# Designs tried in a protein design chat: VHH binders against Chlorophyllide a oxygenase, chloroplastic (CAO). Part 10

Target 1, 101 residues: Chlorophyllide a oxygenase, chloroplastic (CAO), of Arabidopsis thaliana (Mouse-ear cress) (q9mba1r221to321)
Amino acid sequence: WYPVAFTADLKHDTMVPIECFEQPWVIFRGEDGKPGCVRNTCAHRACPLDLGTVNEGRIQCPYHGWEYSTDGECKKMPSTKLLKVKIKSLPCLEQEGMIWI
Short names: E, the ipSAE of ESMFold2; O, the ipSAE of OpenDDE; V2, 0.75 times the mean of E and O plus 0.25 times the DockQ between their complexes.

## First folded at step 7 (VHH; framework vhh_brivekimig_d4)

Design m5 (from k38 with E31N Q54R S56D S100L; at its last look DockQ between E and O 0.05; V2 from the best seeds 0.00; counts 0 for: pae O 10.2 > 2, placed apart)
Fold by OpenDDE, look of step 7:
Structure m5 (fold): chain B 101 residues (1-101), chain A 119 residues (1-119)
Amino acid sequence: as target 1 above (101 residues)
Amino acid sequence: EVQLVESGGGVVQPGGSLRLSCAASGFTFSNYAMSWVRQAPGKGPEWVSSISWRGDYTLYADSVKGRFTISRDNSKNTLYLQMNSLRPEDTALYYCAKDLYTEGSYDYSSQGTLVTVSS
């Protein structure tokens, strides 16, 4: 475990993009308020998710509105039937004023 | 190219003080959080302290709380670490890092500055 973001910078409606393990990730708070870390790439057309918004604990892709939970599972596909789609996620915890992965 | 140059290290007795500096170049310093990490002989790197891009947030490892103070001068592209009440266990090579420390993404291009605390 090592720190990747300040707790103070991670509000319910904000997100923190990071690069870790030579991959892009994004940190945001889920519906339960706990931080999550998912790949910063939408499964649809690889749009960076940090360009979108956090809505009620889900990160929304600004391109087509796909939403992901903190475990990386896609919860909403506005233009099609919801398919079983999941992006990569990392374990994430909050302590000592920082977000850790 | 990101360049970080640490200075201010030296040999001090227990209870002594040192002030480390890190001169940054090759990136917009004021847009990034900064961190200090250290590596003691025979040990892996250890996070020491971090500061937000504005300096409005500071964080410290439990081992240095109350003794070390991180600060920055964005007009000088410089990061500082005031080290008071130094202990032998603080002996290490100290590195400056852009953003927050992550073992998997740390830039080891810097030479660091050596701090030795010994009687």
Scores: ipSAE 0.000, ipTM 0.244, lowest interface PAE 10.2, mean pLDDT 88
Fold by ESMFold2, look of step 7:
Formats: C-alpha cells, structure tokens, sequence
Structure m5 (fold): chain B 101 residues (1-101), chain A 119 residues (1-119)
C-alpha cells in the first residue's frame, strides 16, 4: 500500500491527480463517500479526467461528458445509449488520515 | 439527415490567414465534440484539431499548434477553424467531422473546403 493523499484534502467535489506505477491516476470520492482511484484517461479520446468535474460521486470527462464511478465503470454518456465501457481502477482505502493505493 | 457544409477555403500566400466555417444540421450539434480533418493531394487523411461539446477543451496536431484555433458557436450550429501563419504544407481539402462515441470513429460525409497556400 502507498499513501497518496490526505483524507482531509479529498472532499466530495474534488479530485487528486497522482502519478504512480509510471501511470497517471486520479482519486475522488464516490457517492457513498468512499475514495476510488481510476486511470486519469477518459476512454473517449484519452482526455485527462482531472480537467473535468466530480458530480454526485462520479468524475465527468470534459470532452463529451462521460461519467465514471470509482470502480472505473462509465455510468453516463449524455449523447448516446449507455455502452459497456470501463477504465482501469486500483484498490483504494482510507485509513490513518490518508488515502492508500 | 446529418449535413456538414464547409466554407471559407481559398488561395492565400504563405504567412496568410483563413477562417473556415462548418455549418451543421440534422443532429443536436451541442451534444457532440467536433473535429477538423485535412487531406493533402496524394496523402491520406490527417487529423488537425478537435473541440469538446461545450467548447472548453481543445486539441491540436503538433503540426498546427500555435497557428490554428478551433472554436464553435453552439447557438449557430457552427464550427470554426482560424488558420494563421499558413504554410504551403497546409494545402489540403479540409473537412469538419462529428466525433462519434467510439474511439477513432468520425462521421465526415461532406465535400470539404479547399485551402491552397501558394506564392
């Protein structure tokens, strides 16, 4: 496990971009308040997700508004029927005042 | 029917400027990212630039960064490409394209507008 963020810095509407394991990741809180870690790359056009927003526990890509849950599953696609799309996620836990991956 | 109509092409000298327009109809323009693609004589298609559905995220090919500016006006269903500091290698037929949801897929069944950069 690696500590990558402080609990107090990860709020419901914020995200923490990190580089770990030679790849870009982003950490945000899901609707249940639990932290999650997903690849910082939207499945559509590889847009960095940390340029978007966190809405109702989902990170929204600024390109076409695709929203991802903390497990990497795409939950909303504003302009189309929802497709089965998932981006890579890492195990993530909150302990000892820190967020760990 | 989805329609994309490009305009604004022409003949300019090196260092000149042109502004391309793309009028869109037959779909909800504000729900789609848009792209410009060009094809030079004897070459395959080359992606030039893309813009997000709200216009707040833009991408450019390395060959045009700093010279071209993509923009859109969702109230007029129109996509633009401002082309500055034009070079002979920018000579091509320029198409606008509706970005699809699948990576690497475009809907660009259009005539294009010809840009010629020549002394």
Amino acid sequence: as target 1 above (101 residues)
Amino acid sequence: EVQLVESGGGVVQPGGSLRLSCAASGFTFSNYAMSWVRQAPGKGPEWVSSISWRGDYTLYADSVKGRFTISRDNSKNTLYLQMNSLRPEDTALYYCAKDLYTEGSYDYSSQGTLVTVSS
Scores: ipSAE 0.013, ipTM 0.299, lowest interface PAE 7.7, mean pLDDT 75
ESMFold2 (binder alone), look of step 7: mean pLDDT 81; pTM 0.815

Design m6 (at its last look DockQ between E and O 0.57; V2 from the best seeds 0.00; counts 0 for: pae E 7.1 > 2, grease 32 > 24.2, SAP .752 > .668)
Fold by ESMFold2, look of step 7:
Structure m6 (fold): chain B 101 residues (1-101), chain A 121 residues (1-121)
Amino acid sequence: as target 1 above (101 residues)
Amino acid sequence: EVQLVESGGGVVQPGGSLRLSCAASGFTFSEYAMSWVRQAPGKGPEWVSSISWQGSYTLYADSVKGRFTISRDNSKNTLYLQMNSLRPEDTALYYCAKDLYSGYEYSYDYSSQGTLVTVSS
């Protein structure tokens, strides 16, 4: 496990971008308030997700508004029929005042 | 029925400026990223620029970066391209396009007419 962020830095509507394992990731809180870690890359046009927002426990890409849950599954595509799309996620744990991946 | 109507093209001298507009109807404009694509005489389509659905993220082809600015006004259903420091190689028919998920950088309705930009001295 790697400590990558403080618990206090991760609010319900914020994102913490990190680089780990030579890849970009972003940490945000899900609908249950627990942290999750997904690739910082929207499946559509590779837009960095940390430029977007957190909407009701889902990270929303600023390009077309695609929303991803903490497990990386795309849950909403505002402008098209929902397709089965998933981005990569990592296990994520909150302990000892820190977020771990 | 999706409709995209380009305007604002014309003839300008090298180094001049033009602002292109694209009026959109038949779909919820604010739900889509938009792109500009151009086609010079005798060449295939070339992607120029894209803008996210809320306008917070923009992309440019290397050939126009620093000279062109894409923008949008979702209250007017209008997409814009500000073109500065124009060069003869920018001469082309310019199209706006609704960006669809398909793995392509641009997606557009081929029935669109485009707006012609001619840069010559």
Scores: ipSAE 0.014, ipTM 0.339, lowest interface PAE 7.1, mean pLDDT 76
Fold by OpenDDE, look of step 7:
Formats: sequence, C-alpha cells, structure tokens
Structure m6 (fold): chain B 101 residues (1-101), chain A 121 residues (1-121)
Amino acid sequence: as target 1 above (101 residues)
Amino acid sequence: EVQLVESGGGVVQPGGSLRLSCAASGFTFSEYAMSWVRQAPGKGPEWVSSISWQGSYTLYADSVKGRFTISRDNSKNTLYLQMNSLRPEDTALYYCAKDLYSGYEYSYDYSSQGTLVTVSS
C-alpha cells in the first residue's frame, strides 16, 4: 500500500488525479463514501475523467457524460444504449488521514 | 429527422474574422457533443474542433489552436465557431456535425450543405 492523497482533499464532489505505475489515475468517493481509484481515461474517447465531475459517487466524463463507479464499471451513457464497459481500477482505502492504493 | 443548418460564411481578407453558426433540430441537442469539420477544395474532410455536450470541454486541431473558438448555446440549440486571424489555408466548406463518435461507435453525422469560408486578399 502507498499513500497517494490526503483525506482532506477528497470531498464527495472532488477528485484527485495521480500518476502511479507510469499511468494516470483518478481518485474519487463512491456512493458509499469510500474512496475509489480508476484509470483517468474514459473508455469512449480517452478523455481525462478528472476534467469532469463527481455525481452521486460516480465520475462523469465531461466530453459525452459517461459515468463510472469506483470499480470502473460504466453506469451511464447518454445518447446511446448502455453497453457493458469497464475501465481499470485499483484497490483503494482510507486510513490515518490518507488515501492508499 | 436530424437537421443541421450552417450560416455565417463569406469572403474575408487574411487576418479577418468570421463567426459561424449552426442551428440544430430533430434531436436532443444538449445530449450530444458537436464538431466542426471543413473540406478545402481538392482535399478530404478535416476535423476542426469539438465541444462537449455541456460545453465544458473543447478540442481543437493544431492548425486552428489559438485562432478559433468553439462554443454552444443549448437553450438555442446552436453551435458556434468564432474564427479569428483567418488565413488563406482556412478556405473551405465548413460543416456542422455531431461528434465524431456516436455512442460507442465512430461515426460522422454531417449537415448536407455547409457554409463556405473564403480567405483571399
């Protein structure tokens, strides 16, 4: 486990982009309030997800509005039928004032 | 039926400005990312710029960065392209289009006519 962000920086409506393992990731809180870590790249057109918003525990891509849960599953696709799509995720936990992956 | 109607084209001198508009109908405009594409004489279509469904995210071709600005008014179902510092190489027929991706698939949804921009001294 590695500390990658401060708990204080991770509100219910904020995101923390990080670079780990030579890949871009983004941390946000899920519907249950627990932190999650997913690839900072939308599966649709590779838009950085940290440029979007966190809506009710899902991270929303600003380009087309695709939403992902903390496990990387796409939960919403505006203007199209929802397809089974998933981006990579990492185990994430909160402890001692820090977010760990 | 999806309809996209461009306007604002014309003849300008190098260094001049134009503002293109695209009136959209026949679909929920606010749910779709939109793009401008142009086609110069004797050349294939060239992507110019795209804007996200809510307007918070924009992309530009390197050839127009710093000179062109894409925007939208979802309350008016209208897409805009402000073109400044125009160059002769910007001469083309400009098309309004739904984003280069429709859903999960790559696709183009161009207007039928476009608007002509001519930059000449």
Scores: ipSAE 0.687, ipTM 0.861, lowest interface PAE 0.6, mean pLDDT 93
ESMFold2 (binder alone), look of step 7: mean pLDDT 79; pTM 0.806

## First folded at step 8 (VHH; framework vhh_brivekimig_d4)

Design n1 (from k38 with S35H S52N; at its last look DockQ between E and O 0.06; V2 from the best seeds 0.00; counts 0 for: pae E 9.9 > 2, placed apart)
Fold by ESMFold2, look of step 8:
Structure n1 (fold): chain B 101 residues (1-101), chain A 119 residues (1-119)
Amino acid sequence: as target 1 above (101 residues)
Amino acid sequence: EVQLVESGGGVVQPGGSLRLSCAASGFTFSEYAMHWVRQAPGKGPEWVSSINWQGSYTLYADSVKGRFTISRDNSKNTLYLQMNSLRPEDTALYYCAKDSYTEGSYDYSSQGTLVTVSS
């Protein structure tokens, strides 16, 4: 486990972008309030996810509105039928005032 | 077969500038995000910068923000890294990489281009 963020920096509507393991990741809180870590690249057109928003525990890509849960599963594709798409996620836990991956 | 060929590295004094190029072939360049990664002597790889497929969104490591600029020219299938205000800690072998969307993995060139900032 690697500490990558302070718990106080991760609010329910914010994202914490990080660089770790040779690539960019983004940390955000799911609907249950628990942190999750997904790669910082939308599966659709590769837009950086930290340019988007977090709404009700899902991160929304600003390009075409694809939404991802903390496990990386795409939950909404506004302009097409929902296909089975998952971006890479890492295990993530909140302990000792820190977020760990 | 993905092929990435870096060029533009060299030896430069601190405070100097270099522009790296990455010629891409074997895939539809305009459909993929691209990345720069560097590896200093005796250290593991370090992510430097990323750019989306259109070139409209960019990301940078904190250590290079304000000094490096990633760009791409989709008509030439070429990725660029403009490196200004170079420091000795920027000395590294620089690789370009193609994003893979299914596992968070990158396709890398095996060669890279060496940047040495003396002093």
Scores: ipSAE 0.006, ipTM 0.291, lowest interface PAE 9.9, mean pLDDT 76
Fold by OpenDDE, look of step 8:
Structure n1 (fold): chain B 101 residues (1-101), chain A 119 residues (1-119)
Amino acid sequence: as target 1 above (101 residues)
Amino acid sequence: EVQLVESGGGVVQPGGSLRLSCAASGFTFSEYAMHWVRQAPGKGPEWVSSINWQGSYTLYADSVKGRFTISRDNSKNTLYLQMNSLRPEDTALYYCAKDSYTEGSYDYSSQGTLVTVSS
């Protein structure tokens, strides 16, 4: 575990992009308010998810509106039937004013 | 069936402006990112610009950045490309393209609209 972001910077409607393990990740709060960390790349067209928004605990890709939960599971595909799609996620916790992965 | 009909092309002098339109039908326009692609004589297709489904996020090729503006009106199922400060190298057949679920692919219109920039 190592700290990657400040708790204060992670609001319910904000996200924190980070580079970790030579890969892009994004941290955001889930529906339960707990932080999650997923790959900063939409499974659809590889759009960076940090360019989008956090909606009710899901990050929404700005390109086509695909939404992902903190576990990386796609929860919404506006333009098609929802398929079982999942992007990579990392364990994430909040402690002592910091977000850890 | 997906149908895209481009319009607004024409002949303009360098430094001039044109506004292209693309009328879309046969799919839920507001759910798809849209693209402009152009093909100059003797050259392959070149990506020009993209816009997300909501119109809140846009991308441009370096060659047109600062000069072209992509926009959309989802209520009219129409995609636009405002082209300012046109250059001779912008001469091309311009196509409207629907985003697909296959990365790197587009659904093209068959006809396009011709833009000619010449003095």
Scores: ipSAE 0.313, ipTM 0.692, lowest interface PAE 1.2, mean pLDDT 92
ESMFold2 (binder alone), look of step 8: mean pLDDT 84; pTM 0.843

Design n2 (from k38 with S100T E103P; at its last look DockQ between E and O 0.78; V2 from the best seeds 0.00; counts 0 for: pae E 6.8 > 2)
Fold by ESMFold2, look of step 10:
Structure n2 (fold): chain B 101 residues (1-101), chain A 119 residues (1-119)
Amino acid sequence: as target 1 above (101 residues)
Amino acid sequence: EVQLVESGGGVVQPGGSLRLSCAASGFTFSEYAMSWVRQAPGKGPEWVSSISWQGSYTLYADSVKGRFTISRDNSKNTLYLQMNSLRPEDTALYYCAKDTYTPGSYDYSSQGTLVTVSS
């Protein structure tokens, strides 16, 4: 486990982008309020997800509006039929005032 | 059939400005993100800028950030690139590209418009 963020920095509508294991990741809170960590790259066009927003516990890419849950599954694709798409995710927990991966 | 027609290129002096247009037909323009790509003589293609499907979010290559502005008018099915403070290294054939729902895929129905920046 590696500590990568403070609990106080991760609010319901914010994201914490991090670089770890030589890859970009982003941390955000899911619908249940628990943190998740997904690759900071939209599967559609590789757009960095930290340029988007968090909507109802899902991170929305600004490019075509694809939304991802904290497990990396794409839950919404506006203006097209939803395809089975998943981005990489890491285990993530909140403990001792910190977020760990 | 997807059809993209670029216009607005020409010869300008360094520091000048041009506005490129891309008229789109054969698809529902407002459902797709769009990009500008350029290719300088003897070089490979270089991504320049992209704009989200509704125009709310834009991205730029570092080499053009602060000088170029991408925009779109979904009511006219037209993509634009405003190029200010042009430099000789901006000389290239400029293409617009329709972003598909498939990653890494662009439609190739584009002749491009030539931009030449020279003294």
Scores: ipSAE 0.015, ipTM 0.303, lowest interface PAE 6.4, mean pLDDT 76
Fold by OpenDDE, look of step 8:
Structure n2 (fold): chain B 101 residues (1-101), chain A 119 residues (1-119)
Amino acid sequence: as target 1 above (101 residues)
Amino acid sequence: EVQLVESGGGVVQPGGSLRLSCAASGFTFSEYAMSWVRQAPGKGPEWVSSISWQGSYTLYADSVKGRFTISRDNSKNTLYLQMNSLRPEDTALYYCAKDTYTPGSYDYSSQGTLVTVSS
């Protein structure tokens, strides 16, 4: 486990982009308030997700509005049928004022 | 039926400016990322720029970066392309395109608007 962000910096509507294991990741809070960590790259057009917004526990890609939950599963695809799409996620926990992955 | 109607093209001298517009209908404009594509005489289609569904994210071809600005007004179902510092190599038919699920694919079937940059 590695501390990668401060709990105080992770609000319900904020994101913390990080680089870990030589890959871009983004941390955000899910619907249940628990932190999650997913690849900071949308599965659709590889847009950085940290450029978007956190909406009700899902991270939304600013390009086409695809939304991902903390487990990396795509939950919304505007203007199209929802396809089974998932991006990589890492285990994430909150402890001692820090977010850990 | 999806309809895209481009306008604003014309003849300008090098260094000049034009502003293209695209009126969209037949689909929920605000739910789609949009793009400009151009086709120069004797050449294949070239992607120019894209804008996200809500306009907060934009992309540009290297050839137009710093000179062109893509924008949109979802309340008017209109896409724009401000073209500054135009060059002869910008001469082309410019098409408005609805973004598709497939990367690098665009949905357009309009006649385009002609931009001619010549001294």
Scores: ipSAE 0.733, ipTM 0.878, lowest interface PAE 0.6, mean pLDDT 94
ESMFold2, look of step 8: ipSAE 0.014; ipTM 0.379
ESMFold2 (binder alone), look of step 8: mean pLDDT 80; pTM 0.805
ESMFold2 (binder alone), look of step 10: mean pLDDT 80; pTM 0.805
OpenDDE, look of step 10: ipSAE 0.624; ipTM 0.837
ESMFold2, look of step 11: ipSAE 0.014; ipTM 0.366
ESMFold2 (binder alone), look of step 11: mean pLDDT 81; pTM 0.810
OpenDDE, look of step 11: ipSAE 0.716; ipTM 0.870

Design n3 (from k38 with T102L Y106F; at its last look DockQ between E and O 0.57; V2 from the best seeds 0.00; counts 0 for: pae E 7.0 > 2, grease 25.8 > 24.2)
Fold by OpenDDE, look of step 8:
Structure n3 (fold): chain B 101 residues (1-101), chain A 119 residues (1-119)
Amino acid sequence: as target 1 above (101 residues)
Amino acid sequence: EVQLVESGGGVVQPGGSLRLSCAASGFTFSEYAMSWVRQAPGKGPEWVSSISWQGSYTLYADSVKGRFTISRDNSKNTLYLQMNSLRPEDTALYYCAKDSYLEGSFDYSSQGTLVTVSS
């Protein structure tokens, strides 16, 4: 486990982009309030997700509005039928004022 | 039916400016990313710029970065392209394109608006 962010910096509507294992990731809180960590790259057009917003526990790509849950599953695709799409996720936990992956 | 109608093209001298508009209809404009594509005489289509569905995210071809600005007004179903510091190599038919969910594909008009940059 590696500490990668402060709990205080991770609000329900904020996200923390990080680089770990030579990959871009983004941390945000899910609907249940627990932190999650997913690849900071939208599966659609590779847009950085940290440029978007956190909406009700899902991270939304600013480009086309695709939303991902903390497990990396795409939950919403505006203006199209929802397809089975999932981006990589990492185990994430909150402890001692820190977010760990 | 998707309809995209470009306007604002014309003849300008190098260094001049133009503002292109694209009136969109036949689909929910605010739900789609939009793009500008251009085709110069004797050349193939070239992607110019894209803007996200809500306008918060923009992309530009290297050839136009710093000179062109893409924007949109979803309340008016209109896409814009502000073109500054125009160069002769910017001469082309400019097309408004509705983003598709297919990689590398666009739904754009058949007409376009002509931009001519010449001394």
Scores: ipSAE 0.663, ipTM 0.854, lowest interface PAE 0.6, mean pLDDT 93
Fold by ESMFold2, look of step 8:
Order: sequence, then C-alpha cells, then structure tokens
Structure n3 (fold): chain B 101 residues (1-101), chain A 119 residues (1-119)
Amino acid sequence: as target 1 above (101 residues)
Amino acid sequence: EVQLVESGGGVVQPGGSLRLSCAASGFTFSEYAMSWVRQAPGKGPEWVSSISWQGSYTLYADSVKGRFTISRDNSKNTLYLQMNSLRPEDTALYYCAKDSYLEGSFDYSSQGTLVTVSS
C-alpha cells in the first residue's frame, strides 16, 4: 500500500488528482463517504475527470456529463442510452490520516 | 444531416478584432461539446479552442490564449469565437466542429470562414 494523499484534503465534493504507477488517477469520495480511486481519463474523448465535479458520490466529466462511481462504472450518460462502460479503478483505503492505494 | 455554417471572417489589420459565428443544425446543439479548428494555406489543421456542452469548460491552444474567447448560445444553436489582437500568423480558414460522443469523430464544415490578417 502507498500513501498518496491526506484525509483532510479529500472532502465530500472534492477530488485529488495523483500520478502513480505511471498513470493518472483521481481520488474522490463515494456515496458512503469512503474514498475511491479511478483512472483520471473519461472513457469518452479522454477528458481529465479532475476538471469536472463530484455529486452524490459520482464524478462527472465536464465534457459531456458522463458520471462514474468509485468502482469506475459509468452510471449516467445524459444525452444517450446508458452504455456498459467502465474505467479502471484501484483499491483504496483511508487510514492513519492518509489515503492509500 | 449535421450542418455547420461559419461566418464573420474577413480582412483585418494586425491588432484588429473579428468575431466568428457558427450556425448549427441537424442535431441537438446543447448536447455536444464544440471546437474551432483552423487551417493556414499549405498547412495541416490546427486545433484552436474547445467548449463543453453547457459552456462551463473552455480550453485554448497556447498560441491564442489571452487573445481569443470561445463562447456559445445554446438557445440560438450558435458557437462563437471572439478574436482580439490579431496577428498575420492567425491567417487561416476557420472551421467549427461538433464532438460526437457516439460516432467517435468530429464533424467539420466543408466551407469554413476565411480570416486574413494583413497590412
């Protein structure tokens, strides 16, 4: 496990972008308040997700409004039928004032 | 059929300003991100600027930051590019483009609008 962020930096509506394992990731809190870590790249047009928003435990891409849960599953596509799309996620743990992956 | 029609180009002196418009039809404009792309004579296409579907996220090429402003009016199905402090290197055909999330490609106008910056 690697510590990558402080707990105090991760509020219910914020995101923490990180680079780890030579890939861009973003950390945000799910509906249950627990942190999750997903690839910082929307499946549509590769837009960085950290430029978007977090609402009700889902991260919303700012380009076309696709929403992802902390496990990387796309839960909402505002302008089309929901396709089965998932982005890569990592195990994520909050302990000792830190966020770990 | 998706149609994009650019207007507002012309000849202007260095340091001048122009405002480009792009009238969109054949699709629900407010559901798509939009971009401006330009092509100078004898060169390949150069991305200029993009704006998200509701206008909350804008992005600019380094060569135009601080001089150009992208905007949109979803009630009029129209995309805009305000170009200030124009230089000779801004001379190009300017095209608007629709970002299609289902088709995997941009739709470009075949016409474009010509901007010429010259003394």
Scores: ipSAE 0.014, ipTM 0.316, lowest interface PAE 7.0, mean pLDDT 77
ESMFold2 (binder alone), look of step 8: mean pLDDT 80; pTM 0.816

Design n4 (from k38 with E31D S56R; at its last look DockQ between E and O 0.75; V2 from the best seeds 0.00; counts 0 for: pae E 9.4 > 2)
Fold by OpenDDE, look of step 8:
Structure n4 (fold): chain B 101 residues (1-101), chain A 119 residues (1-119)
Amino acid sequence: as target 1 above (101 residues)
Amino acid sequence: EVQLVESGGGVVQPGGSLRLSCAASGFTFSDYAMSWVRQAPGKGPEWVSSISWQGRYTLYADSVKGRFTISRDNSKNTLYLQMNSLRPEDTALYYCAKDSYTEGSYDYSSQGTLVTVSS
């Protein structure tokens, strides 16, 4: 575990993009308010998810509106039938005023 | 049935401007990213620009970046392409395309609108 963001910077509707393990990730709060960390790349067409928005605990791709929960599971596909799609996620916790992965 | 109808093409001199429109029907326009694709005489189709479903995110081919602007009005089910500083190499049949699930694939219109840039 190592700290990657401040709790204060992670609001319910904000995201914190980070680089970890030589990969892009994005941190956001889930529906339960707990932080999650997923790959900062949409499974559809590799759009950076941090360019989008956080909607009700899901990160939404700005390109096609695909939404992902904190576990990386895609929950919404506006332009297609919802398929079983999942992007990588990392364990994430909040402690001591910091977000840890 | 998905229908895409382009308009706004014409003949312009180099440096001129045109604004293309695409009227969409037969699907929920606001749920789809949209694209412009063009095909020049004797060449294959070339992607020109794409716009996200809500219009916040736009992409451009290097050949048109800085000159073309893609936009959309979801209330009117219409896609636009503002083309400035047109060049002869922009001469092509321009198609409106609905983005499909598969990357790199599009649902094209059947007709397109012709843009001719010549002195």
Scores: ipSAE 0.652, ipTM 0.846, lowest interface PAE 0.7, mean pLDDT 93
Fold by ESMFold2, look of step 8:
Formats: C-alpha cells, structure tokens, sequence
Structure n4 (fold): chain B 101 residues (1-101), chain A 119 residues (1-119)
C-alpha cells in the first residue's frame, strides 16, 4: 500500500490527481463517502477526468459528459445509449488520516 | 442525418487572418466534441484542433498553437476557427468533424472550405 493523499484533502466534490505505477490516476469519493481510484483517462477519447467534475459520487468527463463510479464503471452517457464500459480502477482505502492505494 | 457546412475560406496573404464557420444540423450539437481537420494538396488529413462539448477545453496541433483559436456557440449550433498569422503551409481544405464515440473515428463533412495562403 502507498499513501498518496491526506484524508482532509479529499472532500466529497473534489478530485486528487496522482501519478503512480507510471500511469495517471485520480482519486475521488463515491456517494457512500468512501474513496476510489480510477485511471485518469475517459474511455472515449482519453480525456483526463480530473479536468471534469464530481457529481453525487461520480466523476464526469468534460469531453462528452460520461460519468464513472469509483469502481470505474461508466454509469451515464448523456447523448447515447448506455453501453457497458469500464475504466481501470485500483483498490483504495482510507486509514490513519491518509488515502492509500 | 448529420450535416456539417463549412464557410469562411478564401485567398489571403501570408500573415493574414480568416475565420471559418461550421453550421451543424441533424444531431444534438451540444452533446459532442468537435474538431477541425485539414488536408493540404498531395497530403493526408491532419488534425488541427478540438473543443469539448461545452467549450471548456481546447486542444491544438503544435503547428497551429498560438495562431488558431477554436470556439463554439451551442445556442447557434456553430463551430468556429479563428486563424491568425497565416502561412503558406496552412493552405488546405478545412473541414469540421463531429467526434464519434469510438476510438479514432470522426464523422466528416464531404465539402469543406478551401483556404489558400499566397502572395
């Protein structure tokens, strides 16, 4: 496990972008308040997700508005039929005032 | 049916400016990112610029950064490209494209607008 962020820095509507394992990741809180870590890349055009917003525990890509849950599953595609799409996620936990992956 | 109609091309001297427009219909324009692509005589297509669906994020090819500005007006279903400091190597057929949802695919207009930079 690697500590990558402080608990106090991760609010329910914020994102913490990180570089780890030679890949870009982003950390955000789900609706249940638990942290999640997903690849910082929208499945459609590889747009960085940290340029978007967090809406009710889902991160919304600014390119076409696709929304992803903390497990990487795409939950909303505003302009098309929802397809089964998932981006890479990492195990993520919150302990001792820190967020770990 | 998706329709994209480009306009604003013409002949201009080096160092000059042009503004291209792309009128969109047949789809919900505000739901899609849009791009400009150009094709010079004797060359394949070259991506020029892209803009996100709400206009918040823009991307440019290195060859045009600082000279071209992409914008959109979602209330008018129109995409724009402001082209400043034009060079002879910018001579090309310019067309707008709707980004598809699949990797590496764009829906192209078949018409385009010709830009010629010549003294």
Amino acid sequence: as target 1 above (101 residues)
Amino acid sequence: EVQLVESGGGVVQPGGSLRLSCAASGFTFSDYAMSWVRQAPGKGPEWVSSISWQGRYTLYADSVKGRFTISRDNSKNTLYLQMNSLRPEDTALYYCAKDSYTEGSYDYSSQGTLVTVSS
Scores: ipSAE 0.010, ipTM 0.242, lowest interface PAE 9.4, mean pLDDT 74
ESMFold2 (binder alone), look of step 8: mean pLDDT 81; pTM 0.816

Design n5 (from k38 with S35H L59Y S100T S105E; at its last look DockQ between E and O 0.09; V2 from the best seeds 0.00; counts 0 for: pae E 9.0 > 2, placed apart)
Fold by ESMFold2, look of step 8:
Structure n5 (fold): chain B 101 residues (1-101), chain A 119 residues (1-119)
Amino acid sequence: as target 1 above (101 residues)
Amino acid sequence: EVQLVESGGGVVQPGGSLRLSCAASGFTFSEYAMHWVRQAPGKGPEWVSSISWQGSYTYYADSVKGRFTISRDNSKNTLYLQMNSLRPEDTALYYCAKDTYTEGEYDYSSQGTLVTVSS
């Protein structure tokens, strides 16, 4: 496990972008309050998700509003039918005041 | 029908440079992220680089970061990969790919372009 963020920095409506394993990731809290880590790239347009918002435990892409849960599944696609879409996610753990991946 | 046609591959010495092109048609190019993927003989496909739909954000595999530059020209429906400081391990068949709405599924070109880095 790698420690990548402090627990205190991760509020219910914030996100922490990180670089790890040679890829961009973003950490945010799900609806259950637990942290998750997903690829910092919207499947739709390859836009960085950290430029968007966290909304009801989902991270929302700023361009077309696609929303992803902490496991990487796309839960909302405004202006189109919801398709089965998933972005990469990593195991994510909160212990000892830190977020680990 | 999505069509992607690569060009620009060839044989080059270590330390040399090549520029790959991918001409796109059959879809609105400026609305999709694009990718380069390569496959060396006897190995599985390896993601190389990605670029956002308007070109503002680029991503690279660590093995090519600092040497390769992805770009696009949406007025010409063309994706590019500038490859500098080439090494023998870069030898592979290079494909461009259009992103889709399904994770892990891309629209790949049918042929690819071969890059060989050899003395």
Scores: ipSAE 0.011, ipTM 0.311, lowest interface PAE 9.0, mean pLDDT 79
Fold by OpenDDE, look of step 8:
Structure n5 (fold): chain B 101 residues (1-101), chain A 119 residues (1-119)
Amino acid sequence: as target 1 above (101 residues)
Amino acid sequence: EVQLVESGGGVVQPGGSLRLSCAASGFTFSEYAMHWVRQAPGKGPEWVSSISWQGSYTYYADSVKGRFTISRDNSKNTLYLQMNSLRPEDTALYYCAKDTYTEGEYDYSSQGTLVTVSS
């Protein structure tokens, strides 16, 4: 486990982009309030997700509005039928005032 | 049926400016990213710019970056392309294109609007 962000920086509507394992990731809080960590790359057209918003526990891609849960599963595709799409995720926990992955 | 109607093209001198418009109908405009594509005489189609569904994210070809600005008004179902510092190599037929699910594919079947940059 590695500390990668402060709890104070991770609000319900904020996200924290990080570099880990030589890959871009983004941390945000899910619907249950628990932190999650997913690839900072939309599965559709590789848009950085940290450029978007956090909506009700889902991270929304600013390009087409695709939304992902903390487990990386795509939950919304506004302009197409919802397909089974998932981006990579990492285990994430909150402890000692820090977010860990 | 998807309908895209471009306008605003014309003849300008190098260094001049034009503003293109694209009126969209036949689909929920606000749910789709939109694109500008151009085709110069004797050349294949070239991607110019893209804008996200809500307009918060824009992307430009290197050849037009810093000179062109893509924008949209979802309340008017209209896409725009502000073209400044125009160059002769910008001469082309310009099309607006509706985003598709498939990457690299665009839905454009309009007539386009002609932009001619010449001294």
Scores: ipSAE 0.449, ipTM 0.766, lowest interface PAE 0.9, mean pLDDT 93
ESMFold2 (binder alone), look of step 8: mean pLDDT 85; pTM 0.850

